# VHH binders against FAD synthetase 1, chloroplastic (RIBF1): the designs that were tried, part 27

Target 1, 279 residues: FAD synthetase 1, chloroplastic (RIBF1), of Arabidopsis thaliana (Mouse-ear cress) (q9fmw8)
Amino acid sequence: AEGLSPVAGGIVALGKFDALHIGHRELAIQAARIGTPYLLSFVGLAEVLGWKPRAPIVAKCDRKRVLSSWASYCGNIAPVEFEIEFASVRHLNPQQFVEKLSRELRVCGVVAGENYRFGYRASGDASELVRLCKDFGISAYIINSVMDKNQVSVNTEEEDSKSKERGQVSSTRVRHALAAGDVRYVTELLGRPHRVISRTRTQDLTSKRGRISLQTSSLLNLPPGNGVYKACSLIVGDKHPISCKVIVDTSNLYIETEEERFHNSDESQEFQLLGIEFG
Key: E = the ipSAE of ESMFold2; O = the ipSAE of OpenDDE; V2 = 0.75 times the mean of E and O plus 0.25 times the DockQ between their complexes.

## First folded at step 18 (VHH; framework vhh_8h63_2)

Design f1 (from e5 with L106I; at its last look DockQ between E and O 0.78; V2 from the best seeds 0.77)
Fold by ESMFold2, look of step 18:
Structure f1 (fold): chain B 279 residues (1-279), chain A 123 residues (1-123)
Amino acid sequence: as target 1 above (279 residues)
Amino acid sequence: ELQLVESGGGLVQAGGSLTVSCAASGFTFDYYAMSWSRQAPGKERELVAAITSGGSTYYADTVKGRFTISRDNAKNTLYLQMNSLKPEDTAMYYCAAKPSYWGFDITEDFDYWGQGTQVTVSG
């Protein structure tokens, strides 16, 4: 019977792909230089380990769009995400995990960051990953950390620099920037405008005096902090994006646009996915 | 409520040794990566050392070979043994934690921070 995994013959990028930020994109780019790129994600950790759940940075239904947008960076081959249930690997030591990659999943290569930790209780490091991959006949490529480009430059008398703390691009940094409402910085970290997805009743898409009100409870991913965002885009179904202003507060999002009614005629669906881009 | 309480700071002569510790409570210690960071006056906070639940470590180049991070999961305690101390090691030392157990970058930003303990190296 059929035994090959969906990632067989591919190059898998290893990481925590919550934000799909430019550091994650770099892993995918490097995987694509070697072969067919995949992102290997683990799901279910919070449930198994009892961590508090957090709103995702990228809505699950929006992840494919983001990955498809990376095709131009990846030799016109968008990376594909493959999810592993954490419970199935929870107790594997580093050697057992690499054995799974080689013999069960049949990958040809692995790409990981220089500070990556894996295996039972995160006991394995990048050096051990390289050694184990060699032992199991798969290639391993270690990638330098991606630093954000908004660092304070060395001072010259004539130059005006936009000051940002130099640091490693990370999901935590994205979350802090979102909470601060710094959507310009979020765009730099993600390499794209942040898109918030709402599961919205079709009847609620009718604007009242150019204003749509949504509850934050309808959002499928993390919005920016409370504030007013003037350069936003609203995406309704397959329609062309509509320029808008968005007001975010703790309980609601208010979308202000010139269009009073959204025409999704003849649809039988009670709900639609609404996209809101910040920046 | 997650709590991190550092202790053991103080004045130490150059060339001397000191151990700082961090008592952790309010979370399952074994499911968190732990770290020590330091901040001197007027400087940015820097990651000094980190350790996973399984004992894999990271050290900044400036302290490698002189500092040892360790953890006692049974006592929910994190340690930093600092040897061959230099005046440049003078800083506020902070304990930090993040919920990371599998498949992560040990040097990424930490989520939870203690209030710090001062280490001052004379000479």
Scores: ipSAE 0.659, ipTM 0.866, lowest interface PAE 0.9, mean pLDDT 86
Fold by OpenDDE, look of step 18:
Structure f1 (fold): chain B 279 residues (1-279), chain A 123 residues (1-123)
Amino acid sequence: as target 1 above (279 residues)
Amino acid sequence: ELQLVESGGGLVQAGGSLTVSCAASGFTFDYYAMSWSRQAPGKERELVAAITSGGSTYYADTVKGRFTISRDNAKNTLYLQMNSLKPEDTAMYYCAAKPSYWGFDITEDFDYWGQGTQVTVSG
């Protein structure tokens, strides 16, 4: 129908979807149980509010892939991300926002975490969301926070040995784990191996002695911290992943592989996307 | 540079009250969610309370009904009023901030931390 929003009739998951971690996935899963799942993302916050820009955890160009991988969890429907410009909604109080969801975007329902805050200055909470949704005739489903595996186990017996880095799944926790070079924990939080994307010119791919060097400036998202990572995969185009070792320093990523396939002598000035999976 | 400076900690008797404060500088205070966390010796840091720019609050179950988090945006100051204090409340209390203004989980980890202020409750 001419004029309907892309999310019309759908169930929108509400959250900050920076990392697309397993908590975000759970929102999508719950949305999919009720109807057609969408992720509602607000964009442009940093620019509008003057926050320091941060490297994204997930490369923008890789978000669709990640969401597609969630299809198996969501009844074989990949959630679609719908972006709203923050500037367009920044002035809306909680009621006005829910009204927008209902009357303008024509969503059928929403899914949010129990500790979700929304609306002007984040004044609205999950309880208010449920109330407002009822008032405007849309469904609301609130889910419990997703905890990492270590905390889920603590609710039973041994409170004592909780490592400082375990708890509620969050994008911040993912960032910390990446910085620490804990790719295993990152994988746990993401529910998938972390993939770093590089945009590089074929010419810049200097393979000296089977080693590919990438400048950190070519990376489209956040790499793990400095260190040696032995169990990695290099992904080039639609080709099969190649096992590799990755050394990360402040300026470069060094990829070591036994496979000569990447010695593409192609002098083409064409930009290629490389993916590196960690863990 | 973003700075958070806690104050007001001290020794208090069980059942007593104490207010700790956090002075924020180097960023637009009213665009950030703020929180108090605490860490007792040998224990992990735990979120105690959080507050959005708009005044929506979160409290841990252990402090509900006893602690009140508030903020004065005009003064760039965060407060934690602690009543009915217990020895179990003894900890280093940390102020924290995160750039969260719209559509977020209030209990997710925070990005910026102060140095902390010690609160000791004697039994």
Scores: ipSAE 0.874, ipTM 0.956, lowest interface PAE 0.4, mean pLDDT 91
ESMFold2 (binder alone), look of step 18: mean pLDDT 84; pTM 0.844

Design f2 (from e5 with D109E; at its last look DockQ between E and O 0.67; V2 from the best seeds 0.71)
Fold by OpenDDE, look of step 18:
Structure f2 (fold): chain B 279 residues (1-279), chain A 123 residues (1-123)
Amino acid sequence: as target 1 above (279 residues)
Amino acid sequence: ELQLVESGGGLVQAGGSLTVSCAASGFTFDYYAMSWSRQAPGKERELVAAITSGGSTYYADTVKGRFTISRDNAKNTLYLQMNSLKPEDTAMYYCAAKPSYWGFDLTEEFDYWGQGTQVTVSG
């Protein structure tokens, strides 16, 4: 067993898992129905291809938590993320990639969206994936795109003006919704409240009059746009979430809470992770 | 700065043909997936067609068999050939780009958008 891939014998969900939104969750759910679910992620694309770096939607340190929360949907098995360096596979055509999945990684099957594209320059489509998987003796399951609630209800007449941005669930849509400060819609797309993670020194947590200020530079992932958010939760360590109000501006997040617990001026130079849930 | 500039829109009779183009600049064109979307008055924007760097395509059911999306990476240009046009095809057509090169859903929302070119089909 010493040389087997971590995903050997598993079912790998194929996709770009930036936001870990409900569409991604659905891939994992379908994988879990067939076998042990994994998310196969490609990393390093931006660096290799020279794309502008973006703040992640989900903090890297918070991904495992999110995936663990999917266990209840996946037969009580949390999907595990398996990362592949893009540089190592960038040259592979669709056939070579599926061969890698089958022969090298020893996966038993794959799950992908109906409009999934893969391989060198994304030349392969879902149909090709199914064909190739068959050729290499692994299972393939293709799922329909996941739509938000407004698209599913298109059969109902209420054309509310705000519906212009509804549709297929995507990470890009999540980013737009965050930028717009629409945390309710973000919650819908993610299937969970968006959590922003801050890495702060305890000493930098200046609580003036029950207000905690965080610099945007301390954030590990994308906050919502500038605005006032009244229904938030502050998460510190393993403590119970505290209800709070959050004000977001260009440079800072201000957290207002009635609970004095966080005023502990512990002068410790230790970094603490703070979580803020929106919605 | 990433720029997308659509052209080629105009008035065409039903049953006619039209090709719209999108000139891309400010980014590595061949590393991006490209698409055409359209928005008619009072309607939501809808994805019409998309194409990967490698030439894999997607078409909406409403345009399958009539529209062809293509790209010239050497010219940093995206095209949409529209045949057998119908009045229902009347819309502002938008070019869009997203940094997607490997392992992604082609029909997910795109990141960058042009200003659009108007296509009007008379009945």
Scores: ipSAE 0.876, ipTM 0.955, lowest interface PAE 0.4, mean pLDDT 91
Fold by ESMFold2, look of step 18:
Structure f2 (fold): chain B 279 residues (1-279), chain A 123 residues (1-123)
Amino acid sequence: as target 1 above (279 residues)
Amino acid sequence: ELQLVESGGGLVQAGGSLTVSCAASGFTFDYYAMSWSRQAPGKERELVAAITSGGSTYYADTVKGRFTISRDNAKNTLYLQMNSLKPEDTAMYYCAAKPSYWGFDLTEEFDYWGQGTQVTVSG
């Protein structure tokens, strides 16, 4: 409203925050150690570049809940996501982008990973970010990658070579673990249970023969692969989670629970959001 | 429609050099970051080098100073020059691509893979 950006004076974490996994959380944690933490995220990449869109890992409507859950890691200050339209930055070289951070957005610092690349054709790297930030009076912190440490140890070996082979936490690993139905591993990568959001007709929230049936097309984000998931939670509005079993197949997602009807004070709405947590 | 075809692998003596290449088709090469990964028997696939459309690079510590990644955007071809080869470099080498114009984390999100080319280093 004042002409100052919402992130003015803040510390922005730079990255592609599609999964909000524990590597992304680490960037927010480090930003919070320096000042008021923000995530600077981009929207509209597929449209600008003509790529086929992919189902998001985190539903857009669920991102604020995830970020709020990080408050306890971030000095009791939940990081705030600030979205930039990719079209507005697509052609900026590294210097022009840092100038935008300094003069338009008025950030006072940035946090980025060691492997961060930015700017037109990804021509800028982390070293150039540090140099440019110094030129524009912005503090810069480069953070080591978060590594995937979930491997089976071998009692007779001096070292666990499997942990050395897995590499860093990534959105690609999250997508592969989801496709394999390995929701325990997804929980480890995300630092939280995976939550799938469905836009569901209000009338369909009544169990039929102990089952709620949803089409894959009603989902707002990526479900796990085909399978049976016994330790799930169903979330309807602001109500406490309800234990359930979820069956995922190619076209449908079936929720089995003992609750017959889910009371919602806004029965006049045709659709509402339904959350399903796996694990 | 997207295809990555590696070539140039073979048997080489320790201390020698080898170049592998990857021909890319079915997509706008300039909109993609490219990488080389390798997998030795009994081990997980390991990212060894990556390069953005604008030429920014990444190298794993195990290959820094010995390997050079490069790309020819006019020919839609990715290269890996491997010098001072060691028996430990023996692996299947895979070309990979991800849609990435801005870059972000260069080591993440490689979604498209070739079939690989074998590199064997003997002492």
Scores: ipSAE 0.573, ipTM 0.828, lowest interface PAE 1.3, mean pLDDT 86
ESMFold2 (binder alone), look of step 18: mean pLDDT 84; pTM 0.848

Design f3 (from e5 with A97T; at its last look DockQ between E and O 0.52; V2 from the best seeds 0.72)
Fold by ESMFold2, look of step 18:
Structure f3 (fold): chain B 279 residues (1-279), chain A 123 residues (1-123)
Amino acid sequence: as target 1 above (279 residues)
Amino acid sequence: ELQLVESGGGLVQAGGSLTVSCAASGFTFDYYAMSWSRQAPGKERELVAAITSGGSTYYADTVKGRFTISRDNAKNTLYLQMNSLKPEDTAMYYCATKPSYWGFDLTEDFDYWGQGTQVTVSG
């Protein structure tokens, strides 16, 4: 117990888990089939690399909810996220990184996608990961990429072309689908409806005949592109979701409910987290 | 300011060859993975090829054996050599990078894009 990392004896899925999309979920599923599943995430990347942070696809405060929803896919064991400060590993070569996994973190296995790259200059690939893990006495499992395939039954070669048209599930594809406002496609890629979190002043939850106006600056993660989204849900605190329409423009989100007027907010708190689920 | 500027697109006959390039500025080019993606009318953007700073590559099955990605760190330039071109390779080709140093799936998270260069394959 004493001196052990939180992931000791576990199976860590390696990757960047910005979107928590179905490809990420597959890594967690495979880790859970082998042992106690963890997602190994890096933090501090933008500050170390000098890049401006981009809005996350999943709000930090919402990540536990998403991972908990994976429990049914993972034998009722929700994967736990473990964070490494990137500055502490930035210059490690592939062997040094695997040594850290084995000796410092004491993991017993790793799961990675077939296109995973690690170590200084991204010089380590999946085959090297397997070799190094064997050398350090930990198991490695390489997982095939999850593909976004057309399910329409067609007896032509055009079906094969259309299937390849969608390609691999990726965070980039999620971001493009969000920007295009294609929330149905986002749902397919994520395996869940996209949820946007707003940190909203309690006073701004004042409904005017069922309309709430929020600024995009209050959002904690990436909204879909400008447009009207009719099949949405509003989550206020721990209450039952409320059906709504959401109008997104450059500066604002307008939430219109098909229900009666509401504001049911706890007046004792100056700010409230508001969840907006896009169909 | 991050800039990715593609060039070298044009019209080419089926079976021909073409090289597109991408001039990069506003970041430390040598540290980051780079990629080419393409988008044909009515299709979703697809990753074509990617290359890490250490030279490890990825190719989509549709282009493997025909396309070669490479980079010149002295010139901050990414290249895609396209051989044996087919009409289905017709698309806008985009250069991209990601903000990750390493510890990633090479096929994911390319979120910083150029404006693209058109490649049209006739015949």
Scores: ipSAE 0.688, ipTM 0.878, lowest interface PAE 0.7, mean pLDDT 85
Fold by OpenDDE, look of step 18:
Structure f3 (fold): chain B 279 residues (1-279), chain A 123 residues (1-123)
Amino acid sequence: as target 1 above (279 residues)
Amino acid sequence: ELQLVESGGGLVQAGGSLTVSCAASGFTFDYYAMSWSRQAPGKERELVAAITSGGSTYYADTVKGRFTISRDNAKNTLYLQMNSLKPEDTAMYYCATKPSYWGFDLTEDFDYWGQGTQVTVSG
């Protein structure tokens, strides 16, 4: 019995979900309005196509948390991410892809942005998606692009110089904002504080005088640019977040906390996951 | 190194036509989405047109019906044919690219940019 696809009967949000920003969330929200929401992610593109690897915006191990946090927006249902290997679908034209969604994955519907492109060489557009979905008996819902707060207020005259980088919410914009150290704007785009995850050996956590040093190489996702960040939170395990200051340089993150609790002398060689929230 | 070099800009009269080109190098051109954006003095940069590897296009409302974006993958070149030009089209035009090949929003921000070519429309 060829087991039912995990997304069978569900509504699949189509997009590139690198940052899980508020635009992605909106796709999930719309999917949840229609049925059980899923995010359909294609993986392995960079490897197959020879693109330069990039640090992820969201740590892989933190994606589930972020999606779970969307439950309140999605009728108390956390969207689930379903991953498809790009290599397996690379050759599919738009029609064949929709056929796969309908006949193989047995989805009931799809949600996509108005400027979504899909299929072989991204030849298919949202209009074609709607048409094809109709042909194959699945629902299609197309949503408008999500803009940041500054573009929605275009009617107000105060063109402050900082407005140059505002517009459609995108992962690229998030990356730029991170690089610039604009954690406030990042928070706006993500709809949540950016969380950097570090995998560090307990023994490597040298707390000298309440300062924790993390090597950039230990980070599982993209940190903000070099700078001083005063309003941060350190998350260790299931413990309550601790207020901290973070200094980011080219090689290290320095975490300064007032709380002595992290002096865990436990010489255990065990890897711990540390989370740092910015903003 | 990824490089984008725009050319073809210049002075043109209102109602005239101009084609700008972008020569791409340092990456697999046919695996990337391409775009043209423009920035007028005192204005924000705006996406004008974009094109996928497969030839699916996007146009801003301000240029629909007048501008045509195209690409020659064999030549690693992006084009923007601009017809019925207006003084409002005066801007620096930038070529841009992003590693997007499958399942993406074509109008989201691009990653890499050229230096731009100036287009001036007199009217």
Scores: ipSAE 0.886, ipTM 0.960, lowest interface PAE 0.4, mean pLDDT 91
ESMFold2 (binder alone), look of step 18: mean pLDDT 83; pTM 0.837

Design f4 (from e5 with T28R; at its last look DockQ between E and O 0.64; V2 from the best seeds 0.64)
Fold by OpenDDE, look of step 18:
Structure f4 (fold): chain B 279 residues (1-279), chain A 123 residues (1-123)
Amino acid sequence: as target 1 above (279 residues)
Amino acid sequence: ELQLVESGGGLVQAGGSLTVSCAASGFRFDYYAMSWSRQAPGKERELVAAITSGGSTYYADTVKGRFTISRDNAKNTLYLQMNSLKPEDTAMYYCAAKPSYWGFDLTEDFDYWGQGTQVTVSG
């Protein structure tokens, strides 16, 4: 393909960007410090490797928004996500992959975490990445793992025994926190309120007595666990967020709002995207 | 069903050696990163060692140079060779699996866990 790669001349952050949490943001920030930041994402892993599909933490349609929100951290440049089909690279050893970055994608540099693994069967580590990048004439910057606020304080003597589930920021930790209904901790890990996106037909929005019901099947990403969430915001289109209470059960999300505006569901057969932020 | 079964734990004297094993079943072992974590009474669970499918390893500073993590993909088995054991190494040791094959942090939380095997080091 004779055309310049979309990431040509850029700095690519390497990682698994499922949650777009503050650790991922840090990669982007560091990339932005040295050049034009990109996130390099591999897609189709689960399909290729036969893993069970999981609900994404961030809705696909909401990823761009989240990345755009990082612009203020990245010198007013929103990092762009560049997706690579995993099937196309799965056979590459670490050297071949870095060669691809340098010669095919024409990146100027890479940013990765200190415990990053890559290449065929994840045989390559951060040290190898640095070495290979040098060999191929591209820059490499390795960053320390991002820890949550509780772990950063542990370098001080007070091992508060109670925080059993705090530590390195990770997508898995985000998933666990969501499952537990700990939206506060989720917010900490994400650096933003978690937003659940629903695709629903206007006609399916049954507003009974100021309550909107959403089927779990309509959700495009992972909701928090069953429970009552009092400090939420409903986002409809480009309208201002509305304060609401959300009740989550196994089958439905119930949204309670005092504002009548959303009760007049025009009978339009059109799909509408609803966003719910859990503060 | 994904299963992880640890074995090999026991009582060992300080300075001694012990190897614990984890038998994996119900998933394609060679596509997963594996790890050992331990939990002592009253302490948090801590990552001890991890290994990618391709054999890249991670060790906690507390065990570096003393412990060796390895895997046999043909046998679907994970190993942890522990040398120069100390009383501080006394803990329940857990095997864990992570569906990660490319472009990931090896030290991030793992998804699947075994029941653990007890290792006790006497002073």
Scores: ipSAE 0.805, ipTM 0.924, lowest interface PAE 0.5, mean pLDDT 90
Fold by ESMFold2, look of step 18:
Structure f4 (fold): chain B 279 residues (1-279), chain A 123 residues (1-123)
Amino acid sequence: as target 1 above (279 residues)
Amino acid sequence: ELQLVESGGGLVQAGGSLTVSCAASGFRFDYYAMSWSRQAPGKERELVAAITSGGSTYYADTVKGRFTISRDNAKNTLYLQMNSLKPEDTAMYYCAAKPSYWGFDLTEDFDYWGQGTQVTVSG
């Protein structure tokens, strides 16, 4: 019928989805096993809640690429992100929120993590979500947390203190690993190499001697901590990745490559988006 | 200026009980989720318990049934009642806060931390 929400008849994964890490991916996988998968995202949270803005882990313009990469895990159906204004749900109690899902958005089911909370003052938990969904004719599926697995470096003879379980996969762990410069661990938590997006002046792309200098203010998402990263990839437009070395300091990001000029850059624009993968 | 000050730590015999407290100031306490985390020497900090502004709770499996988190919004105070203490519970215990008027995953994104209070459980 005309005027139905974009998620009508679908299975929505409930969460914040800031990092799109492997725990978030598991919610999408489970939704896809049941029906058409969506991620229900909230926009405007910081403004409504008075939170300080933080650099996002995933650049907004890069979210569709990440979700598309999940298609192979989701039966070849990439989940679609549906955005809802947080101001419109801010004061809803748990029952009112589930009523909105059922009667306004007309979803068929929900998937949520076992630690999910919702509703005014976070008063609803996963058990209440299941009960309320039953009352409103929506299927509800609660998914166990994804745990970080134990790893041991093959090239070290140091004490085996790092063989211990590291806990739940979380956005906080991703941010900590990025700050420490541990990009291999970030790759494990995200299930993909971390990609930093820069809005770069076209004139900087034509720099010579195989070195591009960027200000950290040009980055659209969170870079790894200060350090030297030797096994990186530079992505310019739709071209194949270019191997590079990246040096990160507090105010700058330096990209060194053997390619002296980026002839495939779109010279018609003042700015271009660069992808820098740390993997 | 957000401040979190833990107290009530100390030495206790295995099998005993202890309550630690966290006094909060400089923010509207009832708009924040609160948590307790602990860190033993040589270990990473681990989340022990959390509570939303609306009173919904989380407990790590290692403490479930033995520890109780609670809050008094009138006194801006967070509590952790620890019963049946074991030597493995020995750690520095930290209070933490995050803005959380809606919810999402209760176990993520605690950004504000206290200085900690030491709990030592002897055999």
Scores: ipSAE 0.480, ipTM 0.779, lowest interface PAE 1.7, mean pLDDT 85
ESMFold2 (binder alone), look of step 18: mean pLDDT 84; pTM 0.856

